# Miniprotein binders against q58433: the designs that were tried, part 1

No score or structure here was measured in a lab: all are predicted.

Target 1, 377 residues: q58433
Amino acid sequence: MLFMKYEGEIAIGPVHPTMLEPHRLRLFIEDEIIKEAELVIGVNYRGIELIMEGLPPEKISILSEKICGICSHIHVWCNVTVTERGCDIEVPERAEYIRAIVEELERLHSHMLLFGHAFEVLGFETMAFRAFMIREPIMQILGEITGGRAQYSCPIIGGIRPRCNIKESKIPALLERLEKFEENLKKLLERTVNDPMIMSRIKDVGVLDKKTAKKLHALGPTARGSGIHSDMRKMGQVPVYDNFEFEEIVFDDGDVFSRLAVRFYECFESVKIIRQGLKDLPNLDKRIYNPNYELKEFKPIDVYNEAQRGQVYYSYGLDENGRVRQVKIRTPTATNLACMEAILPGHHVSDAELIIASCDPCFTCTDRMIVVKENKI
Positions, changes and structure headers below are counted from each chain's first letter, unless a header gives other numbers.
ipSAE, averaged over its two directions, is called F for ESMFold2-Fast, E for ESMFold2 and O for OpenDDE. V2 adds 0.75 times the mean of E and O to 0.25 times the DockQ between the complexes of E and O.
Where letters were taken out, [cut] stands.

## First folded at step 1 (miniprotein)

Design c3a
Amino acid sequence: SPEEVKELAEKIEKLLEEAKELAKKGDPREALWLLFLAEYLIEEAEELALKLGDPELVKKAEELLKELKELLEEAKKRLE
ESMFold2 (binder alone), alone request of step 1: mean pLDDT 79; pTM 0.722

Design fd1
Amino acid sequence: SEKTVTVTIKGEDPEELKRAIEELVELAKKLGGKVEIKVEGDKVTVEVEGLDEELAKEIAEKAEELAKKLGVEVEIEVKE
ESMFold2 (binder alone), alone request of step 1: mean pLDDT 83; pTM 0.792

Design fd2
Amino acid sequence: SEKTVLVVIKGEDPEELKRAIEELVELAKKLGGKVEIKVEGDKVIVLVEGLDEELAKEIAEKAEELAKKLGVEVEIKVSDDPEEAKKLAEELIKKAKE
ESMFold2 (binder alone), alone request of step 1: mean pLDDT 76; pTM 0.732

Design fd3
Amino acid sequence: SKTITVTVTIKGDDPEELKKIAEELKKLVEELAKKLGGKVEVEVKVEGDKVTVTVKVEGLDEELAKELAEKIKELAEKLAKELGVEVEVEIEVK
ESMFold2 (binder alone), alone request of step 1: mean pLDDT 77; pTM 0.734

Design h3a
Amino acid sequence: SPEEVKELAEKIEKLLEEAKELAKKGDPRLIFWLEFLLEYLEAAIEELKLAAEKLGDPELVKKAEELLKELKELLEEAKKRLE
ESMFold2 (binder alone), alone request of step 1: mean pLDDT 78; pTM 0.697

Design mb1
Amino acid sequence: SEEELEKIKELAEKVAEEAKKRGVEVEVEVKDGKVTVTIKTPDGKTITVEIDPETGEVKVEVEGDPELAEEIAKLAEELAKKLLE
ESMFold2 (binder alone), alone request of step 1: mean pLDDT 67; pTM 0.562

Design tp1
Amino acid sequence: SEVKIEIEVEKDGKELRFELEVKDPEELKEAIEKILELLKELGPDEITVTVKAPDEELAKEIAKEVAEILKKAGYTEVTIEVEGDKIRVRAKK
ESMFold2 (binder alone), alone request of step 1: mean pLDDT 73; pTM 0.696

## First folded at step 2 (miniprotein)

Design fd10
Amino acid sequence: SKRIRIEVTFHGTSPEQLERAIRELRELVEELARRYGAEVEFRIEVEGDTVRVHIEIRGISEETVRKLIEEAKKIAEELARELGLEVEVRIEIED
ESMFold2 (binder alone), alone request of step 2: mean pLDDT 79; pTM 0.764

Design fd11
Fold by ESMFold2-Fast, scan of step 3:
Structure fd11 (fold): chain B 377 residues (1-377), chain A 80 residues (1-80)
Amino acid sequence: as target 1 above (377 residues)
Amino acid sequence: SKKRIYVLFHGTSPEQLERAIRELVELARRYGAEVTFRIEGDTVFIWIRGISEETVRKLIEEAKKIAEELGLEVVVRIED
């Protein structure tokens, strides 16, 4: 008999020597239709938490920069914030503004990268190239602020690295570059929504309904694409954001288009935050870090922030020897994978990569789709 | 006449990303190209300018080979 059934498997996460087991998404395909998707959760070891346990707080920032699978700035910002709040360390307002500006720049480049890869999956190489080129000026700005080298992280305990200060003389040119970025982003969005071929591939495809999204505790733009308000920047968890006027972007249809549309409109909101932050900077105190801080024991405290893929949570305490204890780190990755498991069944296999891309996993999650032929019963 | 290319490497190993930068940048500079790069978490962008069409093909092939050897994803685009 001829075999016409397929089994596919998608591996999630990079393999680090200290990581014990990656997550996997396994697809079961019959006649090119996905019948079932299964998230295979790796062994319940603490991985990165184990590496950080017993280290001084400064070393955690270095590790967060080098080994985390999502953008390093948000991880370093969460980490220094745990120590700062635990030790009652004063952080200059200017430093918190710059931390927010850098995070919004990181959100912009990450969303643009996703758009580029979504267009590649759709087979529109020219649109993908446009997305990558629109991203380029944001990367240049980030490099100018953070150094764009081996250590590009901006936050340090008590503030920011001195090189990451934004000179007032540079602000007008930065505002002009942001305006040009926003104009190019508008054109990219217009080209996307006015292309019937693109829209037919993303509209009403990969629907994650609100009930399922709530049940799975969806986070970030995946949750917001399904009508769920969840943005930590709006929930009082990151006080510096209270200085900025911006909207939480939510779409209700839960399709690939909705998840992409959330990210397009979040880019416009990020530009508003950066613009406001840059305009406020000249009126703030010139201090960018506190050189006179003391570490002290504290019991674990909770810190939340909103990365480009959703909520990031950090918690730890500090012992009498200045070493971190009871480290807990949560990223939106596992929840986004669970959402893909719920979305994929009933879709043609040709839509699988697009659905996965719209949920914004690491690219390694798509490198292990193995198609195995099985008996057709 | 002179071409430009844009190379993106993606991967979660900082050491492998650093190796990819070193190998591609050194190769491009041996062809007399102007090279700029930016590292952003798990992604590296490399801009290579001032190269011939023949050199473009060689650099694209080498970028793909580097990515395969180091377990990285790669995107290469030609800018006219």
Scores: ipSAE 0.000, ipTM 0.150, lowest interface PAE 20.4, mean pLDDT 78
ESMFold2 (binder alone), alone request of step 2: mean pLDDT 82; pTM 0.783

Design fd4
Amino acid sequence: SKKRIEVTFHGTSPEQLERAIRELVELARRYGAEVEFRIEGDTVHIEIRGISEETVRKLIEEAKKIAEELGLEVEVRIED
ESMFold2 (binder alone), alone request of step 2: mean pLDDT 84; pTM 0.813

Design fd5
Amino acid sequence: SEKTITVTIKGEDPEEFKRAIEELIELAKKYGGKVEYKVEGDKLTIEVEGLDEELAKEIAEKAEELAKKLGIEVEVEVKE
ESMFold2 (binder alone), alone request of step 2: mean pLDDT 72; pTM 0.639

Design fd8
Fold by ESMFold2-Fast, scan of step 3:
Structure fd8 (fold): chain B 377 residues (1-377), chain A 80 residues (1-80)
Amino acid sequence: as target 1 above (377 residues)
Amino acid sequence: SKKRIEVTFHGTSPRWLEFAILLLVYLAEEYGAEVEFRIEGDTVHIEIRGISEETVRLLIEAAKLIAEELGLEVEVRIED
């Protein structure tokens, strides 16, 4: 195109404070080797927890959606699940299936976004464009199901919004689009592993060994790239996933390649989950929402789910007035920050951005690098 | 050049007006903006200064979403 350069328009939405605050990377370099690294993440869940205290659970659900951008669906799902379990609210099976389908679509687009970013950092603009183009149909499917591409107002207490129901007549076309996505993903993976220039930049680079990963409590694909089994979908924490046949993807080498490979193969597993869910939907009851629930007091309960970057934890209780109390929210970002700082020392400065990209922090904020060079007297 | 905006929320719930202030102030301050607010009855005025044109667009959309979710009316004024 004449005046067009692909900008990577991957905007996440205006109400995501965790994506809005710039992240700072400070590297202390001697002779082009990183001696020390400090990555400052702008994420502050303490402020969000304080805002949520004393609110009705319905308003907490709205806030989870509006405050959390790229991972919005998982946050809303965790939030409604706390209230549902605390109040013994029955959720229709169809609603839980659709919640899982939407989450796997979110996992797909998020992993594709990371691949695009990694290829851009590597200087392979054509591969980056291919990754972003493969991602686009998934964003279109999410928009069709949820009405939003980055903020998925799908779960509500007791089920899902009627707009988010997947009509049986739409399923064959969705399955065809998923098959095309899977074909394109396989080609992208094959192009990646068969390119010696790409492989020389990612293999044996940025190694996070299993012992260090365990010590720092690594989560998500970062942990799984270092040989650690941690997937909440396989640990009985999210019962709807027990309906689906899929594998937990783990690699042992802990390098940039291993962290990317976990995500490539997780995409194939997400497609399997979505395909199975879509095929099961016509055989489930048509109810998607339980309007006949009552809120009651409960002491804080723990809810875990597996976001694309790792485990997400929500906990709160309800008081006698139906108000949320003792809110705790934990994401994989804080624990993986320590892993990024541990990986970077000892590497050439030219590998820093690639190592960071492979750990999948807030990608829109991580290109703001501060390099501090130590001057020897 | 840096921009200035005034966001006005109107509603009958003091709790939701306070909540709108907290959310918008939180977002603006995370972007390094200077924020002042005042409450006049059922109306809240939030003045945000020292922001880029891109941040102006972001904060306007955030204010609209906050108002929609909390059942408030919103008006935004952009000043040079």
Scores: ipSAE 0.000, ipTM 0.202, lowest interface PAE 14.3, mean pLDDT 78
ESMFold2 (binder alone), alone request of step 2: mean pLDDT 83; pTM 0.810

Design fd9
Amino acid sequence: SKKRILVVFHGTSPEQLERAIRELVELARRYGAEVEFRIEGDTVVILIRGISEETVRKLIEEAKKIAEELGLEVEVKVSDDPEEAKRIAEELIRQARE
ESMFold2 (binder alone), alone request of step 2: mean pLDDT 76; pTM 0.736

Design q1
Amino acid sequence: SDEEILRRLVELFQRAIELAKEGNPEEAIRLLQEAVRIARETGDPRLIWELLFLLYLAEDLAERGNPEQAIRKLREIMEQARELIE
ESMFold2 (binder alone), alone request of step 2: mean pLDDT 66; pTM 0.566

Design q2
Amino acid sequence: SDEEILRRAVELFQRAIELAKEGNPEEAIRLLQEAVRIARETGDPRLIWEALFLLYLAEDLAERGNPEQAIRKAREIMEQARELIE
ESMFold2 (binder alone), alone request of step 2: mean pLDDT 65; pTM 0.538

Design q4
Amino acid sequence: SPEQVREIIDRARELLERAMELAERGDPERALWLAMFLVYLAEDLIEEAELTGDEETIRRAQELLDKAREMIEQAKELAERGNPEQAIRKLREIMEQAKELIERARE
ESMFold2 (binder alone), alone request of step 2: mean pLDDT 64; pTM 0.507

Design t1
Amino acid sequence: SPEQVREIIDRARELLERAMELAERGDPERALWLAMFLVYLAEDLIEEAELTGDEETIRRAQELLDKAREMIEEAERIAR
ESMFold2 (binder alone), alone request of step 2: mean pLDDT 80; pTM 0.744

Design t2
Fold by ESMFold2-Fast, scan of step 3:
Structure t2 (fold): chain B 377 residues (1-377), chain A 80 residues (1-80)
Amino acid sequence: as target 1 above (377 residues)
Amino acid sequence: SPEQVREIIDRIRELLERAMELAERGDPERALWLLMFLVYLAEDLIEEAELTGDEETIRRAQELLDKAREMIEEAERIAR
């Protein structure tokens, strides 16, 4: 026995009651260098559409909220938008503003959670704790607006739930809390880029070049970290975002640093969107839902939006009996997993968790057991 | 509304029947997946019914939830 080859499986995706099997990455390791990574696709991507088929459209929002666990708001928003566009239902502008504000708050807390996880993987417990503490006020704001911290039943067909309306009297305090968040975020970013130990672990590591990213149809911050403009908020797919001045953040180096930097700067842009939205709200019509909508048959309608991990696509039609048909849903997870499969080969095994974290398939995947399979050479 | 409640309950029953069919055809992993989603649909129905004080809907949804949990145990036994 001169050499040992290792095959390991890393489970990707939090296990929750509705997720039976997570996606897995199988790593082939020789002399601590990853020689090959193989994606094993879990069952949830094949079954989501099956569960939604034949449901009334009002109930798909509830299902969307339950099946996601994380990023639930974007799924609910996409779902109600399919029905609204298919049935020509007018949505009050105020409701669309609040939908955008909630989504940007979700983007903030999700990116902060990723930063905390990345710092934990790097062994920087104090930085991780700081990231989680900066995240907590955003979770509190989400709870105050939606009534739920992890699952946000904000959008309904024709608008938003009445409890989710943002009262003008609360806006000044919300703006102040956002300013404190932005200050703390800036300090976290400055501490990160000025730490040579952190920078040596993330700069020029896990490079996804632009050509490979394009070939794999990379999405979200992963695509933008590799020089690809992919933000659905800038592509006319979500008209309410046309009301806000913000920048699409793109970096060209494709390394772990670039993917994290995209997310840090996206947080500043999300704050700008939320601030503008909150300031505009007092000047909008006070209506938050359309009580006078009627459902009608429609052929499948395509809807895109930009979640924190990348674009989300929903499509379905409604039959003459008021039931959903021909459901098609695409999330960024599969493409993010494919990107990890492409990035990992050639790297030392000690960099694997950091590379995986920066592609954001599941920030808790590193908590899973790695099943190592040994082959004698 | 009572009509919407009936539609959700009917859908839950359809999912139960589909899960049984999949398990019998040798696809217990997908059967388990359907049953887990069914649990969430039933729990959500109970949450909605609690908001309106609809005790009958809570009772009916709880019965379906209990049945789904029994089927999950059987499907897990087969998958193992």
Scores: ipSAE 0.000, ipTM 0.205, lowest interface PAE 15.9, mean pLDDT 78
ESMFold2 (binder alone), alone request of step 2: mean pLDDT 83; pTM 0.789

Design t3
Amino acid sequence: SPEQVREIIDRARELLERAMELAERGDPREVFWLLFLAEYLIDEAEELILRAEETGDEETIRRAQELLDKAREMIEEAERIAR
ESMFold2 (binder alone), alone request of step 2: mean pLDDT 75; pTM 0.677

Design t4
Fold by ESMFold2-Fast, scan of step 3:
Formats: C-alpha cells, sequence, structure tokens
Structure t4 (fold): chain B 377 residues (1-377), chain A 83 residues (1-83)
C-alpha cells in the first residue's frame, strides 16, 4: 500500500502487480477511524463522447478499444451493436456466440485479477500468486482467439474478424483447459472460505446495505453483493445470452465477502456460458461476418450490455454523411465510486484498500469521463 | 507543484530499484510485477509534472522530468529482462 498524508487527511493508493491505474482516496481520519472519504480520479477531462462525435462508426470501435485495455471487448461489442441495430444489419449467429464467449473470457480474467489484488492487499502473497497463475491460462486462450494484445478486438460491424473464428478441431482442447481452470478456481474458493484469517478480514467488513445501494444506483457485482438483481445478460438486452443456461449470482450481506463471492460464483457461471457456447457453436451457418450491409441515417439507439464491473450503456445516431452524432456512454465505475464513498466512513483505516478493491474500480475508464475538482485542500 | 510531483516520482523509482534487487536475489516474479507497477506509476507522475510545468518555468522542470523518465525506462527494461 502507498500512503500519502495531508494535514487532517490521509491519501491511500494501492500497489498492484498488473499495473492497474492507481487511484487516490482522501480520508479524514480520527483515531484511525475514517470519518469521510473522497475519491480523486483526475483533473483533466477526456470526453470520450466528444472524441467520438463526427467520426465514422468503424473508428469508434478502435477508440473504444484504446480507452479501456482491461474491458476493451465489451466497449467494442456495444459500439458495433449500436450501428448494427440502427442500420438493421444482420449479424450471423456464430459471430454473436463468439462475441459472448470472448466477453465471458474477459470477465474471468478480470475477476481473477481482482482476487489476486484482494489477496495482495490482505497480505497473503502466496494466495495472490495462485490467483494470478490460475488467470494466466485464460489470458492465453483470449490471445489465441483474439490474436493477442497488439491486435484489434474481436467484433466488427456485421460480425467478427476472421482471425477470431473458433475452429471446431480446437474446441475439445479448449473445453479441457476450461475444465482445468474450473477445478483450480474451485480449490482457490475452498482455500479462501476455509481460511479463518482471510474470512475474519472480509466477512461483515465494508457493508453496503441494500437501501443505500439502491439509492446510489449501484451496478454490477457491487449491486449484486447487496442483494440487487442488475445483470443485463438476464434482462433481454443481449439476445445471444438467451441461448445459455446460467444463474444471476446475488448475495445479501453487502460486505467485502459478498462482493468477492458474487465474483467467484460468476466465474463458475461464465465457465458454463463458454462451455455451452463452444459445444453449441453454430455450424449449419458458418458465416462469422456479413459483408453485405449498408450504413444509413438513424436516430440514437440505446444499447446495454453487462461488463465484468457492471452495466455498460452506449447510444448514438448516424447523420446523412455516415458520421456518429449525439454520443452517450455510461460505465459502471462512476456510479460504484459513490458507493465506495458511502461504505468507507466508520471503518478502520486498515480496511480502506480492501473495501475499495472489493468494489473493483476501473480508474482508466472513470478518469477519461469525469472532471474532479478539489475545494477542500 | 511540478517539483513535488517529480520528487514523488523519484521516490517510487528508488523503491522500485530496491524491489528489483530483491527480485534478482530471490527470483520471485511477484516482486518484478510490483516494481513494474511502481515504475509505470512514476512515468504517469512525470508526464503530469511536464504538463503542469508548461505554464511555469517549463525548461527546467521538463529537463528534470526527462532525466527521471530515462531512469524509469532503464529499470523497466531491466525488469523485463528478469522475467
Amino acid sequence: as target 1 above (377 residues)
Amino acid sequence: SPEEILRRAQELIDRAKEILEQARETGDPRLIWEALFLLYLAEDLIEEAELLAERGNPEQAIRKAREIMEQAKELIERARELS
């Protein structure tokens, strides 16, 4: 942990092995108890909406990928879906399945990254190392399907890039690797819940009650850890998910344990989705891309999807010149930051970083979309 | 101020250097990752200091920032070689 101290305040920043963007948290502390909390993300506004305004829709997907490296696939998927719905472009079913498979792989690696960070914050370096090692095979599978870090993300308008197609001959090996991941994940969960030192640090700590979560419009695993059903994959917003049997994971206690438990069980549900998607991958129609589409003017179309941190919303229209207009983007992190500010007061300063980690903020996404002004220092 | 930010960046670089030496001695990949995180954080702070210096004695602050940035890049390359 990095500590920064100002008179009457302590600013705390995490140390993370995967180079997650550092956040700064101002805490007013009295006798080691947090009296108030303010998250400071950044002072330079990067209006992604302004950057996207007037661009052709193909360029928006590329920009979306560059804005959030950790959650790039969901941003690209939302962007192409706006144009596809607005222009009535048919997307092959096989391409939609692969989009869902890639998103669930991204959810897995992101949740594993959070587990590693949480264990690191708790001081359990061996457990953190195990989490990162379990994550690595998922990153390898993602690289094999998407073509790696240097390549553009999987979705394109009308489908997916040809390199992202999944060959039938590779499916058995992918299923076997997924089964091994699931076994290792189960062992990690069992070790976590059977360790009384870990459990004493996360159970009944950082409680976000359901009433407060609803008032603050909490999203994603943060909302679901407080008993709120919020998963866009279950709300008819992403039709391809209707093909898969899986559960929306909800816990009621609103503590750090509940937020982590939601993510552990979501990983098992993601594995079910990937397994079904691979086994039932459309083969009658093997098309992964519709080359025959026409862009047309449309008024703003609303698109929702469920990223690893919660709901992502995209909306824009196309003008008569094929340029995007009236861009609106909302990510879950900004809303969940308000929840962190509500949770932190009343807690010992030693629990601050763990509480923040359990809410899984993405400061890269948030920093680019908001302006924070300091008036108290 | 740019000077305060650059001082903080130097502190992070010095800490990363200590951690990398420990990583070399123990072979612990976790320490390499921790050092890399601190070095990338230092790079971000140096860039912030350069932007702030644009309106207040930019010549001196920019020179200092470039010196610290080169130190960070050298350590990042060293960390990559260890992993």
Scores: ipSAE 0.000, ipTM 0.125, lowest interface PAE 18.4, mean pLDDT 77
ESMFold2 (binder alone), alone request of step 2: mean pLDDT 82; pTM 0.796

Design t5
Amino acid sequence: SPEEILRRAQELIDRAKEILEQARETGDPRLIWEALFLLYLAEDLIEEAELLAERGNPEEAKRLIEQAREIMEQARELIERAS
ESMFold2 (binder alone), alone request of step 2: mean pLDDT 72; pTM 0.670

Design t7
Fold by ESMFold2-Fast, scan of step 3:
Structure t7 (fold): chain B 377 residues (1-377), chain A 83 residues (1-83)
Amino acid sequence: as target 1 above (377 residues)
Amino acid sequence: SPEEILRRAQELIDRAKEILEQARETGDPELILEAEELLAEALYLIFMAEWLARRGNPEQAIRKAREIMEQAKELIERARELS
């Protein structure tokens, strides 16, 4: 018609669309160019922190599972670790290995989900379908280990749930399935980097320079795509990872390609961790949990771990009655949103979804939460 | 709205109470896990309702949220005792 201004809203967060105000990123577009991006803060962890206060630590894990649909395991793992360190609870080595294996499987499926969505946004339906197909075996392995829907994540205070133990007889088949996954992932990566149409859409697009990334305290693959070393698994924060040989993946260009490349290569590193963990399991003590722990009062303990999107931080203490107090939870969501807000201005609207996808704001049900508004100006 | 969310939370709490009562009667450990899942969902809804209420007319919704949260805490203790 005449002149039109486009305003888009993208709902961000793993929440039911009819019940909650998620975080939102508003795009202000003129002549197909993004002039401004505005982060609208919706849900935050303060309310969850308040609900957690006064609960017994054994039960706080069920609430932790509801914080993020894609990274639920890491939240439970961080939570039980706070109590374990605070109360000097011994955790069997086998349980920590299985916690790490499950987390790496979760990282794999999460990264694959992001690749699928990125290819969808690019209009490469065949590549998207390939990514989703490669992801499915990982979801099946996770279901076999964790028991599926009833209890998605496996950590409990002092160890893991008995049903989540990995039987030695199952290891050879798991290793074979991982090898097949790795082969398919290599083919997907090769097809991606050798496709000039895909590369022209992701290379030198959505650049987050290192200086801006540092200023915004970027985390996870977003930070690592901009040349920043940030992996908690390599910073001595999660001791079980010291048992595994793997590298922190960092790219320097800060573009969409770099953020996707970090995740592709992180998947290969996750496979190496899982493979090593599975091979070590038969040589570890068979005990998977410590039933004889004693809860005691402790002042807040800081726990860090590396989720798919970056650092996750949990801190709380326990009072004289064995009840949780002074809860603090931090996830990479806010920094990822701030990075998207910083990157988007100046780009064509056709690149907006791709830039957003590469920063990984959590795409659970995003097709239900994207709102497009067009106004005649 | 906050009141709709709190009604859903109360429904989940009531269902969790029924399931924990069945767990006591039958000794079925799977029912404890089902109750814990419902309680986790209810706590999340209570958090959402309280947060939404604070952006507008907060007093009554916050009081109701706290009431339901105390019920949830009680049921979490019962689940703990049964497991």
Scores: ipSAE 0.000, ipTM 0.279, lowest interface PAE 13.8, mean pLDDT 78
ESMFold2 (binder alone), alone request of step 2: mean pLDDT 81; pTM 0.772

Design tp2
Amino acid sequence: SKITVEVTIEVDGKTYEFEFEVDSPEELRKVLEELVRFLKENGVKEVEIRVTAKSPEEAKRIAEIVKRILKEAGFTDIEVRVEGDEVEVRARK
ESMFold2 (binder alone), alone request of step 2: mean pLDDT 83; pTM 0.815

## First folded at step 3 (miniprotein)

Design fa2
Fold by ESMFold2-Fast, scan of step 3:
Structure fa2 (fold): chain B 377 residues (1-377), chain A 80 residues (1-80)
Amino acid sequence: as target 1 above (377 residues)
Amino acid sequence: SKKRIEVTFHGTSPRQLEWAILFLVYLAEDYGAEVEFRIEGDTVHIEIRGISEETVRELIELAKYIAEELGLEVEVRIED
């Protein structure tokens, strides 16, 4: 498997090659010790914000889907929610349930992909293979529901695409597949924590202390691995989640193990959400789409949700001609990269990829790296 | 060394061409490139100068994405 190479500059974070300049970390090495790490900020989401200006709302969904290949559902969900709240559009409860189920399935496959990558970086090919094999059934379920495996166009303004409706007859088999996934996940976790070679490489390595994480406004599992409660699903911003019993997972040690442990335990919580959602679906009204809505002018509406890497924020308004205005998009990418810049100095170069992997590397980035081995003063 | 590219889009509507221009020209200018374009009927010609080889690669991939997304035909020429 080809992952990021240590050859100086590393392109990191969620990046769509066709829209954004990649963020980079430049490492300065002396005697195999990282002396400095320099974050080079790319164009970020500002370029996309400007491209979205003046487009009709349905075209924004297409662009939202292209922002990140492994977290596309959350971007589309946030986008349609801005228009829905701005125009006072009623969304059927069943559609919101399915949006949440799809997002939790996306969280599962994304975390499993990260585990596979982390094990590859550690040199444990068999563990990486197990992680990818456990991930595959989740990708199959996503494909069955959305028609696509990576870029899911499930939400539409007013509901979900008819294809994405989960038929009651399919629920028992889905629950059985989730049970099997959970059993395999438990075994993967047990194999990880009972392997002293793995544990010695991840425990007490790459520590991000709580004070530094707070100063850098860390988000998602990176923040939660350092003792910070930050999950938007628990903050009243996404009302459908209030229907589900689950825990916010937080660890205090701030090391590579803590960041990975947050993700392992979040997978168990995602399974609980999906299971509850699937069990509730037969008792909900069958409506999945509200075709009787009218777009109207509105001033910018703020929408928050919790993606796999952390909080995602969307805001825009709609003018009298039905065109999107004043677009603002915030993702956890820049703040989590700043955390990597803070963690890396003082570590041996052989730990660099591991630290980076635990802080959520961009698995869709291409290798574009230049060696930098300078004693920078 | 700095490169020059010419991107040509063939479309069927003014709106498709407007979006192709918006996506490509905006990002090229944000990268510090000099950009000129001209529209002839259902075709837009975009000339981009003063860019690195890495930027050329990114802009070519973006042009292909725009063409596929909007249902346009695209042709790219590269010169030193």
Scores: ipSAE 0.000, ipTM 0.145, lowest interface PAE 17.4, mean pLDDT 77

Design fa3
Fold by ESMFold2-Fast, scan of step 3:
Structure fa3 (fold): chain B 377 residues (1-377), chain A 80 residues (1-80)
Amino acid sequence: as target 1 above (377 residues)
Amino acid sequence: SKKRIEVTFHGTSPEQLEEAIRILVELAREYGAEVEFRIEGDTVHIEIRGISERTVLWLIFLAEYIAEELGLEVEVRIED
């Protein structure tokens, strides 16, 4: 007799503005159980790398902002850092502090967005709404500092844009808003762990064991949810972070809960970093920009930073004509997609979106799942 | 299958209407939706396209909550 197999396809990952073809996970489903998951690599940023070749470094920041709409600041920060290190450009300490503060605000809103998405796919609409509403004040703070929600453009070669300077008079109000955010975050976490229905859907579900995570070179909170220490902020790659006391958050169970718990506790650590940074700002030199830098030829250098989803890597050199050469950009998305391919088999299809959300595919999937019935003989 | 919705906010406060647009448009775009809006006096129309049926239900829920929080009236129209 005939039997039916279900196939699903999920579009996930970065979508380039000029070439809209994302990475995809293809799910093969039988009796509502995922039997196989296949990663289909869509666009990688080689096209952007090619466009960046031959441009002056000042123009690269505009293109780097287009790599990810919800993590644009880290891309700009990595980009200007390549040129700054290659040309031995001194960056004022105040500018580096503000870059770190903006990145931690970016981490907060990104993690809150993920919580909202996770609760939405779980069907817990009130919890999702609470997560999005807790996130909103962070977006307002970002807008006040950078002048924009999704396109921050805060770093420039040699410092930060003047609009992004945090004036001393604004610090007390920012600290109060952060305290309220932290209180609301504590309540959200408490409601999550005390809800048996939520906990039954996330605990012991979507386990990525440490051995598999290591084999696939998992990054960011995905790696840290599986017991792997991977935070570039703790590995001397971003020296400004050495000024701040904070913990690398790691959980060992590798389940959806562990990946969410890493992000909840990272939010508390981000608040701690922002608070310390704001406290230190009045004691720093008021300079935010070095106007006297000189561009010079350099061979490609490697720059790492820790984005919300894991490490971001930038490398390029500058030729004798002041033009960028040999551009390489790597994000955690492809590696985390490979982890989802390993986790998904054996799970009910109703858990697929939750598992995917917890592994952080870069942005929310527009084309989540197409279920196709097919007959076999 | 992909769906479309039209969200209409009505209120006498331009500040609250602007806030509703800002919140809903940004959240919908972060779900990968295509979003367009138009303002006509004290009414705002937001068209959201390219979303799953589950995301439609979630965005309707959000639109209603935003309206309650900001003291606005809201209507949502679903298109297949």
Scores: ipSAE 0.000, ipTM 0.223, lowest interface PAE 20.8, mean pLDDT 79

